VHH binders against Protein ECM9 (ECM9). Designs and how they scored, part 4

Target 1, 377 residues: Protein ECM9 (ECM9), of Saccharomyces cerevisiae (q02202)
Amino acid sequence: MQSSLPLCREFFEKITAYLDYHDFRLTITANQPSITLPYYVDEKAHSIELIIFKTTFLSLFQEAHTYFNKTFSDQSGISNENIYYMTVGFLLTTPENKTVYNVHEDLLKRYFQDNSVLVIPDLLVKEVRLIQRLLCSSNNRINKSSSLWILYRKLFVLSLDANTLVLPDILFVFHSSGSQHFSNYYCWNTARWFYDNLPYNKRIELFNLTKRFCFQNVKDCSSWSALAYMVCQQEEKKTDNIRDFQRLTSSFNVPFKINKVDLNFQVQPADAFTQELVKWIDRTYAADWPPYLCLLQITKFNITLRIEMDSVLLTWRNEILNFEENSGHIKMINNTPIVPEKFSNDLLTSVNFAHFGYKKLFLNKFLDKNKKEQSDS

## First folded at step 4 (VHH)

Design a5 (from g4 with Y103F; framework vhh_8ghr_2)
Fold by ESMFold2-Fast, scan of step 4:
Structure a5 (fold): chain B 377 residues (1-377), chain A 121 residues (1-121)
Amino acid sequence: as target 1 above (377 residues)
Amino acid sequence: EVQLVESGGGLVQPGGSLRLSCAASGFTFSEYDAIGWVRRAPGKGEELVARIYPSSGSTSYADSVKGRFTISADISKNTAYLQMNSLRVEDTAVYYCARESYFDSEGFDYWGQGTLVTVSS
């Protein structure tokens, strides 16, 4: 007889039971309520949070791993549904396990070849919903999982062969996952992949979302790197992302093809964005490096933009000189502006040292023909 | 109180071996707890060199130490070990033992005091 997987199945059904909401969150917490509960649902008018307690999460981990170890020690007669639920338990608790990820993916591939292999109603819709909710979870082991982000790309491709109603809510996922994990590299690397493969109207929406996210998250180097990529359009990397999409459509036998005219359209001209970014830096007194690095990256290999920067360089140099005349020379250590101890309790002056310090670092790197990384002169 | 106490550091010649120990108190090793070894050389950032889930035996290593270092745990002694073989001058660092709760989103929550490993002739 096959062992049941009550917790793996229950959490799959619970996570996939609700209609698609823009604010669905999965939270794992050590805070046990006074009444012992395995989980609870905080349901509000426009948001749902599924809260799983650590003890229940440990039980889920043990159920999935015990089944896996016993199953691959030669249990004949195992149902595909039980294998599926077991793999869901691993995605929730151990998403870095490549072996179980491969079992999950192979089972889905077999299902698309023969629907009788796995008898679960609306499986693709529920799978997309599950993976989106995992990527939007507060658990950093889950929301940064490279395997889950790769699976998300594959599910997007598979969804193109299905009804448009099952298409992933990519904009919400990137915003939510980016917000849950500071500098989520796999999230924003996947955003680059989607940017290169989406039709123009969705590419505009993703670009605008990425830009707004960056302006609200000044310190997030991963989102700012993705934004710079979207502005610059590096042809080699774009070609690789398009080839990967085509490989996936071929491997899943999806008849979808991207319109090549859309692939060459720039969402925002680089000069217009450069002007907007400079004005944003000046207006907000940006005191963190990522916006300046973005500006450096977009101007580095564009001669026209470099020439247009001449007025900005002159303005910023004069601002730095004026600040240093009044507050003292800005010292840089390991590309970080140093706030003198006498100003450590003056918030405005501390922000100004960082702001003008990063402007100074930008000028030195922009003008540096020797590729020096330090700026102390 | 959760405490991690490291031992086994010292001076060793290039090509030599050392075994670091991390004794845990205030908690018992479980399938959801990970123990990591993090090193920091003077003036450099921290590098996670090895991680183990003591109850399952699952391990991972940084590329810089893969094939040379082996992490292990003895549940009965509530102690984790880092066996360091074929040591190089660049392995010179303070080695910290740290506990990571699988369920915490913030990574390592408890750290040992550090043990110095010096690789020189």
Scores: ipSAE 0.000, ipTM 0.155, lowest interface PAE 19.4, mean pLDDT 79

Design a6 (from g4 with Y102F Y103F; framework vhh_8ghr_2)
Fold by ESMFold2-Fast, scan of step 4:
Structure a6 (fold): chain B 377 residues (1-377), chain A 121 residues (1-121)
Amino acid sequence: as target 1 above (377 residues)
Amino acid sequence: EVQLVESGGGLVQPGGSLRLSCAASGFTFSEYDAIGWVRRAPGKGEELVARIYPSSGSTSYADSVKGRFTISADISKNTAYLQMNSLRVEDTAVYYCARESFFDSEGFDYWGQGTLVTVSS
């Protein structure tokens, strides 16, 4: 008892409670003078928010780190339960500590390989719930953690025999985490990994979610990059993601084989998506770069799509020329369209400079890539 | 005003040792901020080699330096150290001391000027 981790344990128990809620938020907020509680739960019809005050969160940090440095390093015979709660405290406060991450992973691996190794009851179920809820946290240090996203892949592998653990919540996790942090690189990089390793039914759901997210978040470079990846079927990276999955199944001794037919089925043909994206750009009057970069990435090394773009290039060129005739030449600085000062008070004209400016940037980069390819070939 | 000042760099033979110091002012090590050592070799990107949370003593290391480098902090002197043993030619770089905020998602927010370490035969 003297060696216990009461705060680490308590927050683990609070985060892993409420079985019927998928919309679980973890929020860290400033202390309120009228509230003496260390944390509180804001329960609504379809969501739960665990609100932790900054001083309490700092105490959690201190408890976990002090235990690691003073007790874990210096004592033998420490229970696996206490080691686990210490590592949970680190995942909440300092998820980039690779040493403690490795201790945490080792506990999961030993438990999976030998169920007689006692850690906590229903470890895998609670661990999946914990990690998913941390990734959905409003705390940007946690929701973008490369270590937590890597752990999520490993938990997927460990839960393959229990298809109800990761798969039901996976779409919510990516949507929630992506929404909590603008351009969440590791979130959307992990989405690519799952896209390559999920069965077709879940793969189509993940693709549709990613596309919908991108169309609603036009400035998010990470989600748009993931969407381009899913459309292009980059064979080299797909092979790497599949090998990584197989390596993990071997390392955890999981008897599972991937259905190759499912993995080779493309959710949406590249030409159909390219047509949809061009129409979407024109319809929404897109005035931000990521959709244009996505279009550039999709057409980069596809000769058929590059030829099919000729009509789009001509149309966009004529639109740009007409705009420049009436509003003046579009000036680009560091790949950004500049709105002339005389139009700074005209919102519509400012949007026009961005829209036609990014179309112009797309044309320049598209043509430059074609010229470079011809000299390299 | 937060300031970090590095010292202790220099020329050393392969297999040799150096101790780098990082003196901090404008904040105290009793706060829950991390201190890291980041290096940059000519033509290469930045690499975080070691990190310490002075308030707890918790440390972490890059795989490339694990077992050879030791990070430490003296709260009373408000100074962090990087003990570098068994130095290799590949350790040649400018070494920066940097502060990482516990609550910020941006990583390292304050940097020193850097100190050059050259490992040459």
Scores: ipSAE 0.000, ipTM 0.154, lowest interface PAE 21.0, mean pLDDT 80

Design a7 (from g4 with Y32F; framework vhh_8ghr_2)
Fold by ESMFold2-Fast, scan of step 4:
Structure a7 (fold): chain B 377 residues (1-377), chain A 121 residues (1-121)
Amino acid sequence: as target 1 above (377 residues)
Amino acid sequence: EVQLVESGGGLVQPGGSLRLSCAASGFTFSEFDAIGWVRRAPGKGEELVARIYPSSGSTSYADSVKGRFTISADISKNTAYLQMNSLRVEDTAVYYCARESYYDSEGFDYWGQGTLVTVSS
């Protein structure tokens, strides 16, 4: 049994190196008979990829788990540094192990109270870099880990302490992680948390990032749900996010307070955003449901805006009728527009069936107030 | 609300250097923003001389300035810079700082007022 944890330590050092790179990717891939290396680094001008072969990844897993079992067998001579490196190995190989996550967090909390507890050079800087790079990795087991996203919130709170120079690159993390995993629920749920707790200038940045990401990723239901939330901002969930932030600042004894004036500001008025979204849908011939669901969610919480939608509803109804006169009636099966077999090879007509089909679905859900399965609140 | 304010322009002799600054206010640099320096000489069209994505540090340059100009950004100061070395008479132009939308079809959505650079003996 190895007490020094050479693989866990080596990968910690590799992942926390390369200061000049924001775009750092972790890839786990199958072993190739022609390649004898346990891992390799693909370094480009502005990006770096650490590629770990499956056999090396399994060795890392084994080293971390073997040491974990040793800590439970009541052996003397176990160092906090070795426990830390072991937890890093778990974050890479088994990120949803809550027991090891709690050990990792406890070590960090003790370190913030007494830095002699853990003798690792530049620990706070490396910890932020480690977790950001894990969340931006191409490995979907890691980049969607709820535990890692929760840890990122905690590291953000710690970065607000006047004694730290660590600045989490939250905008890059959300863009990169969102791009690495389609519909990354915890990524975009964490974006909502940051939106509610960031100062005004940073809320504008995060809103603009989320909006641009959505417009480029029309099928991503998680990012579009986050955008709808940022526009409408549900008071109950906002209160929960603020309480969570305050709980974390108290837990880590951080003397930071949120400016209440910033908390009551909407980055973009709901009516202005609705007009922009309708124009975007029409201009791009949006052929996927998430933008329409976003529009529906925004209008659900604003009675005045529902009235303002009357002109849009009339325009879209006329467009649908004109399309159906020429191409036949749009059939919907399980909320999906069906392209007739005769048009399956015509890409433009197929896109039109999807576009007008989702407009039709939107109109039906918007106008049919008697079939709403949810309460009006 | 959204503003880009250029500074650092002036008169220099051929072979001289200038550093232009572009201070952004009303927004901060995001990974969707490219900041470009566009110049317009009297009687000529617009030329994109340099572009940076501040979050990644990715840069590109027009062939006419490559090796002489360096674009950089300081995210913490919300400011982009254009270091101009080995200046030539043909570099004489009004230099605009502009935010380029990540959507290729939109081009530049916010522009500064411009700063005049005159390279003359």
Scores: ipSAE 0.000, ipTM 0.108, lowest interface PAE 21.2, mean pLDDT 79

Design a9 (from g4 with Y103L; framework vhh_8ghr_2)
Fold by ESMFold2-Fast, scan of step 4:
Structure a9 (fold): chain B 377 residues (1-377), chain A 121 residues (1-121)
Amino acid sequence: as target 1 above (377 residues)
Amino acid sequence: EVQLVESGGGLVQPGGSLRLSCAASGFTFSEYDAIGWVRRAPGKGEELVARIYPSSGSTSYADSVKGRFTISADISKNTAYLQMNSLRVEDTAVYYCARESYLDSEGFDYWGQGTLVTVSS
């Protein structure tokens, strides 16, 4: 019995072949070198990059779509293995096709009930590996796929089944996927879901990873929004994430129940984090809005921090006044500090206008919000 | 330091029984920890025979041992057990205790030294 899907099968095998201790990257490139290879494997001691050339990617697209059309017109001789490989081809080329995603998920669900329905060696291990590597790819159509992030949550729940022995490397996935795409909404939204459903020790690790990532990626509004969520944690959204996890465990009959007391622990108290963030802003001379927005978000939902911020507000106000005496008044347009043309070629002064401008914007928004909260309380 | 220490292996006749013990140190059994017993016979691949989540008591068994082997855990002693009844010659293998956290590994992260079980007459 021969496969009608040689490219879909080959790429499934290539993507899942390398062990998890390797840093695996998937790249699709239009810039094909003078070689006529369908793909190239750049293998190093601890890192592997699979580079698929655009012409081969288009061939993979054609193979998967042609087979899909054949499946609807004539089902004679079609195996579950070929259907699986076809769905892999779609996940690589057209991950937002909901019909094929549903076929893929249904086939996996049937496999979990009866492993004879799909004869692929180490399928569960390879499926987790495949989806993780797709989410860590440089291709924005893949790493931003809401369907793939949803499937990842489902695979995580299924990995809790004692018969699977497969645990997703969630920390690596969030770091890698976040690094591959600036402001990856579904990546960091999924990180919030995991944070709400993880036990305390992994919650600590995910929080620390998110914090470190934010400090290294000051402009990434999605990661900073996730960090603010993890610190202040809104009960309504937390309840929704917990209910979704419980729904998935019930639908898959996973014999696993999370201790609710563990889920209520805070990794870092909001006051301790606030002090750390303020010190980080001052030390790094932060000149981008996301850290300041994070500070606004966490202080809004902690009334006690409102008073504790008074010393910071006084210090920052004095710094702003001193800067404005020497460099002129900071103008704000659409919540963005404007660097005067006189200083546009002075990098240090330009950074100063941004830094003190965002401190000024923070003070204005904090005082406005603080006054609103006091009138409501 | 995380450490798993197995004991209880030995020579037994077909139809006999053995109880393997796995003492854990360097961590406390939580609801997120799974303890598995994996065996390897000469010339064969590795086989997971039993798995337990100590906190929930949830267990799973390979079809080859279901009804004959029982996995259990004593949280107060931080120890897992494999009760092996109605032993067969094909149960002859080195048995490893392995720890898996559902958030720390893609399989078993920490392994014991292994204990030999020989079923022979």
Scores: ipSAE 0.000, ipTM 0.127, lowest interface PAE 20.1, mean pLDDT 79

Design b1 (from h5 with D30S Y31D; framework vhh_8h5u_2)
Fold by ESMFold2-Fast, scan of step 4:
Formats: structure tokens, C-alpha cells, sequence
Structure b1 (fold): chain B 377 residues (1-377), chain A 121 residues (1-121)
């Protein structure tokens, strides 16, 4: 019969359905005058989008909140299944609620120790599917939720024995979440964690996805920062990510499968990537800072790479000088090239000021021995 | 049934050489879903990867062994190898062969039982 949380349960069932659709999107949008439904399903040949209207979203929140309040005053009719569905409602509407997140995680931990705690068929498979689909949501509050990204790491660890979390889905999640939210910090920070803990073969795929994403999203500082990390990883942070993985295996009482990445293993050698990035900057006429910052982060303190940059520095300096002879001195404010007002309606000249301006900024910062002090201020 | 079995470990003097073998059963190294790695663990330390070879034949090594260790595989024999040259006392460890993939029977990696390598004079 009817659950005491019919809306929370219904959305759990809808989000975890459709086994043949890996491209499943969750969208929250304003109500349409012509649509009286609580939600709309846009089904295509290879994709499905669940569109939840704002009024339904508010009703979902109210249902979850009402049940949550009931847990404090009246223990009658309270089941672990209903608490689980309640927490799903909160994850959909207020994923930043740490109290409810902790209840959700506790139920999962208890379930993995004793599966009779929650009578929900294939819970681990459905939980993985739920969290992946939430992270692919168009709702920026959901897709950037630090709690949901942390839970995703935990589900990864819990799925090691069950092979439930599949790499193609992981790659899709990072691509989808990155695409839904510009500079999604937690998305790309979690990509760094996965990069440090995935086997080499799978790290190649994640690295290639990250590089492709960056080349298509020039302005996305979070993805470019992750790419720089993957190329010239800092030992300290890699050690922390590996220790976090080990802590999670212990915390969940999962039989430990040792899959440790050596700190010196790189998917692409730093020198080969540096050459590729320089060529990419020149070929695309890059007019945004993140590729230059990536190049700076990779080369700044690597003596071998710095020496290899000598010819690039000379070439770029000559290009800048030639441009300034014809267009005037490039002025910077807050690390952004200023286009003179007389050229503001000339698209090509405006792009030239950005391109050569960022090359100039790169050269100035590359030659500066105190870059760390400037970054810390 | 997926299994890897290491052999070839032993006692060797500093500067010596050893060749480790990894025999695979229940899968083939020529399958594009699988890479093969060699890991080691010294007493009191965590496991570290010392070599990897992909199905395409690409190899990678940490700086600690680069130029001294060489990973290879023989697809016809379904066997992987680790050639260890110019051995140092720091190379003393139990060496493990691992299949690296996410796609088989719920295992992140399949590890062998290990083979002891001792470098002492």
C-alpha cells in the first residue's frame, strides 16, 4: 500500500529506474502553465530527463521535513525504510543538510553490516545510481554538494567487492557535472581523488576526459586546476588522497584490496604535455587565463621544463613586442588585459589584446621567483 | 576463476639481477580491459607500484626503479615478467603481480600471493 512518504519514495523509484539510460538527467524548473503534472519525463532514444516543477520540489521538501519532525516526537510508524526515503527527499531538496546526510550515511553503514536493516532490493546498486544521477542534476545546489561528492567516494569504496561502480559511469558523471556547473570545485576536486586511487589504465581514461574537457572549456579554472594536478601532482596531496581511501576501507569494514598508485607514475610525461599545451595555446589563439596558469603551475619550479621553455619565451616575447609596436602597450588590471576603448568594437583586435596580454602575464609570472608569495597574498 | 601466481624471487647480492614471472589464469593479458602491474611491500611500509604494462604495451616506472627494472609480457604464454637489474638493499620486499581493472567479478584488482626478494651481502 501507500507509504507515509509517497513523494520521497516515488522520486527514489523514478531516479533509480531506467537501467538502459546512462544519460539520465534531473532538472528542477519553474512550473509551466500548460503542464499540471508534478513532474515531466522527456524520454529520447538514448537519454532521459526527469523534470521536477518548483511546486512539486517544495512539496517533496515539506513531506521529508514533516517526517523528520515526527522522528523526534512520535516513534509509532517509523521504519528504517521510511527514514531512508525521507533522507532521499532531503538530498534532493537540501543536500547541504549535514544532519540528514549523517542519518543517510549511518543507515548505509548499518545496511552493509546487516542487510536486514533496510528491506530495499538491490540497495547498493540503486544508491550508486541515485547519487550518480543527483550529481548529474542541472540543480547547482545538488551537483556541487560537497556531502554528495564525499558520499560518492564512499560508495566507490563500498562497491569494490560488488563491482557496482563502473568506470564509464564515473567518466560520464565528471563530464556531466562539470558541464552543468561552471568551475564545479567539488566535482573536479573529486576527480583528483579518483585519479590518485584508480588503476593506471582507468587513470588514462580520466586524464584524457579531463584534458578534452579543459580544451573545450577554456575558462573553467576548476577543471584546468585538476588537469595541472594530474600532470605534475604534489606528493603531499596525493598521499592524503591515498590515506583517505585507506581510512574509508577501514571505516566501512570492506575487505581491503590494495590498489595503490606510485607517486611517480604519470599518464602523460610532464614534458610531452607541456609541449602539447604550448602548441594548443598557439593553434587555438587562447585568450583566457586558465591554460596559461596550468602551464605556469607545471613549469614554474621544474628546472628541466623551465630550460625547455626558453625558445617558447623568446617566441612569445617577440610576438608581444611586435603587437605592441602596432597597437600600443598592453595594460593589465586584476590580471586581465585591458582593451583600449578605440578598439572595443573590433573583435579581432580585442582577442589579440587578450591573447598577447595573457602571454605577457605568463612571461612576467614565469620569470618571477616569488610567485608563491604573490599567490598567498 | 581469475588467478595470478608469482615466481622467481630469492636471495641476491647487491648489484645482482632477478627475473620475476607472473602466470595468469582465468583471463588473458591480451584483453584490452586488463593492465598488469608489479607492486612491492617491505616490512612496515605500504605497498608501492614499481611497474605497469598496458594491453597496448605502454610501460611506466617510478623514479626509484626507472632504468633498473623492466616490465614485459608474453601474450602467447599469458605470463608477465619483471626484470630487476642493479639490485639495492632498498629493493628488499615481497613482490606482487596484480591485474588492474574494474570489470571482473567485483574486484578492483586481483593480487597474487607474492614472492620474496631479499638483497643482502
Amino acid sequence: as target 1 above (377 residues)
Amino acid sequence: EVQVVESGGGLVQPGGSLRLSCAASGFTFSDSEYAMGWYRQAPGNQHERVAIITSGGSTNYPDSVKGRFTISRDNAKNTGYLQMNSLKSEDTAVYYCARETWSYEGSFDYWGQGTQVTVSS
Scores: ipSAE 0.000, ipTM 0.224, lowest interface PAE 15.6, mean pLDDT 78

Design b2 (from h5 with W102F; framework vhh_8h5u_2)
Fold by ESMFold2-Fast, scan of step 4:
Structure b2 (fold): chain B 377 residues (1-377), chain A 121 residues (1-121)
Amino acid sequence: as target 1 above (377 residues)
Amino acid sequence: EVQVVESGGGLVQPGGSLRLSCAASGFTFDYSEYAMGWYRQAPGNQHERVAIITSGGSTNYPDSVKGRFTISRDNAKNTGYLQMNSLKSEDTAVYYCARETFSYEGSFDYWGQGTQVTVSS
């Protein structure tokens, strides 16, 4: 009765055992000679950390890979349950292995056509929980995995056709995963995909989550790029995301269609957001580029917004001139403001060089963009 | 460029206390893949981990120091600490700070040069 993949199965069960959407952390540490346990759990009221020792993680890796090699060379006695547990081991240790990812996806697709293919209780619920917990994991090799983010989109699509009590908690996942990995490209790229495919009320929630995250994470280029996209969408990219959603519903034989009621609704008008962002930049004394780049991106092709920016440009130009008269000319190297050595011991003046330097960079780039005609005919 | 530097060691009487510091450069302790640990080596013994703190703030100690040693970090200063109380002669060792990380592509560990702690007997 003993499973031939005891570690893969054990970690699957361990990760999926907790019912709440806790802040889940997966940590790998060096072994201690006095500790014989393969792992331990630090469980708190609203967070859990699964701490795995390096030798156990390597054993998990070896177990999954050994079974994969065996299934390829000797196909006798192989069960779909064991193949599934093997693929879970790969998702934990080598999530970028496309071959095993495809095997995992094929098993899920077959399971949705015929539930007898995999005899695992509450498989969809556990699969969603597993992938969400991996994406919210503190392990950066896992939480930034493009394969896991693609799988998450597929699980969302599968969940829409399932009569389940638990749906993917996308808002928590984006907040948690974004917080775990600075500038998590695939996290925020996936947020754009969800934004284009969600009904209007959920789009509002995702937009507000993304905006709050950006305002709390000034340096995060990926989240700020996603925010700019949500404010001033490219129709071509939106069409691609909708097409991808439709492809996934067809691929999994899910005859579901999202009924959007957003035809008459703007999450936040671009002019209102632009005014809020300018005020936020001034209020927080923003000294990092991403908010300025966001402002640049949302005003790029909107004539009305560019005209409305005239008063902001005049104000910022005067602020820059006044600062430079007192502190000297702001020098830029590779689009980064340089603090003169004579002011390196003055934290306030150093921040001023960054703040006014990025305002200066914004003005130069804004004026350049304002002179260009739209290239798309 | 990527390194850790220990300080705060010295000679202390049994029952006394010391606070060790670990200054990191070239990386940030609050990145989720990094844990900071304190290790010690007494003459004739293997290296032993005496404390670890993960990016999430979880801590772990062996029974030999639990309740006496406290590991902490200051992310703003990018510095880790080991507060050692009720020191015993058997705590005499060279103490090392290490950055501990593991990925499926391998592990990257950076060790400091160590700081001597001597508890007089």
Scores: ipSAE 0.000, ipTM 0.216, lowest interface PAE 18.2, mean pLDDT 78

Design c1 (from j4 with W107Y; framework vhh_5j56_2)
Fold by ESMFold2-Fast, scan of step 4:
Structure c1 (fold): chain B 377 residues (1-377), chain A 127 residues (1-127)
Amino acid sequence: as target 1 above (377 residues)
Amino acid sequence: QVQLVESGGGLVQPGGSLRLSCVASGFTFSDSGSYAIGWFRQAPGKEREGLSSISGSDSGSTSYSDSVKGRFTISRDNAKNTVYLQMNSLKPEDTAVYYCAAEYDFYSGSPEEYDYWGQGTQVTVSS
């Protein structure tokens, strides 16, 4: 009992206690009230926030690391429950530690073969809840952790028999994590993996969420790159994601097979999406590069879509020429349109320079891509 | 758990160079990325000034104050649990006690936010 992990256990219990219909947020802050508190729970009608103060977070770090060092040097009296709680402390404080991550994963694997290995009620349900809440936290170190996103894929595979991890939770996690961390690479890379491995009807929902997120987050290059991927149907990368899923199902002895017939169904035809994106760009006066890069990526190596772009190219060229006649030549530096200082305080004109500047950049890159493709042939 | 020991200070002439070392002990994993480490200095009668930091991440992201940018370079040797501050083109106004400090994965840039401090090493730039 001297080797117990009260803080690691307490935070595991606090994070896993609330029902999934409530929005749960985890926040770590250096700002402390004048009265000393280890943490604070801000409970509102539809949201719960667990606020952990920096000093308590450091104590949690210390507790987990001290136990790990003791366990390494003195293996007598080791409890699997204490090892589990220690690994939870590491996932909260140092999720990049691969050694402890491997210990955590091995405990889960052994538990699913023999439930007597860990005497923790509803472990899979609590583990899924824990990891989802960590990925939805406001702490950028935790919500962008590659190890936690990889663990989420493994939990999805483990949950297939129990239906513990379901589509609405997955959709919420991607939306929440994407919103908490701008351009969250591992979040949107994991969304691509789920897209390739989900049944067609569930891929529709993930596609729609990704599209809505992108239209609301114009500057987020990671989400826009994921959207382009979902539209383009890149066979080689899709094959890699499917092989990874199959390897995980074999590794965990999960009797599940992907329906091969569903794998090649497109959620939205690329031509229809291209038309929608062009109209959205024109309507919103998009003044940031990611939508244009998405348009460039989805027309890459597709001759039919490139031909269909001819009318768009002509329209955009004429718009640029008209704008430049009235406002002056659009100068580009390092692929960024420059707003002249005389217009810096004119918000509408500044937006127009960015909008037509990125249209100009798109035209140049679109034409350059055609020439490069022909030379590579 | 984390303890920091500075070394490499001393007397040097204007225009000279010094390399300061900060040896960390008590790190559970030298490559864990758990700590941001910064160099600070304090001259008599002045506030403690932040000079440079290196993040605890594997990439080792670095930052520098305007007063030392281009003259000082921070680096890390994970195998030795050591952080270095290479100081070139030293000036009399660089005379101060130099401190190494570690903060658990929260970089604020202010001295009050750092959790662990070394004892300091004196650097004197004079002829």
Scores: ipSAE 0.000, ipTM 0.156, lowest interface PAE 19.2, mean pLDDT 78

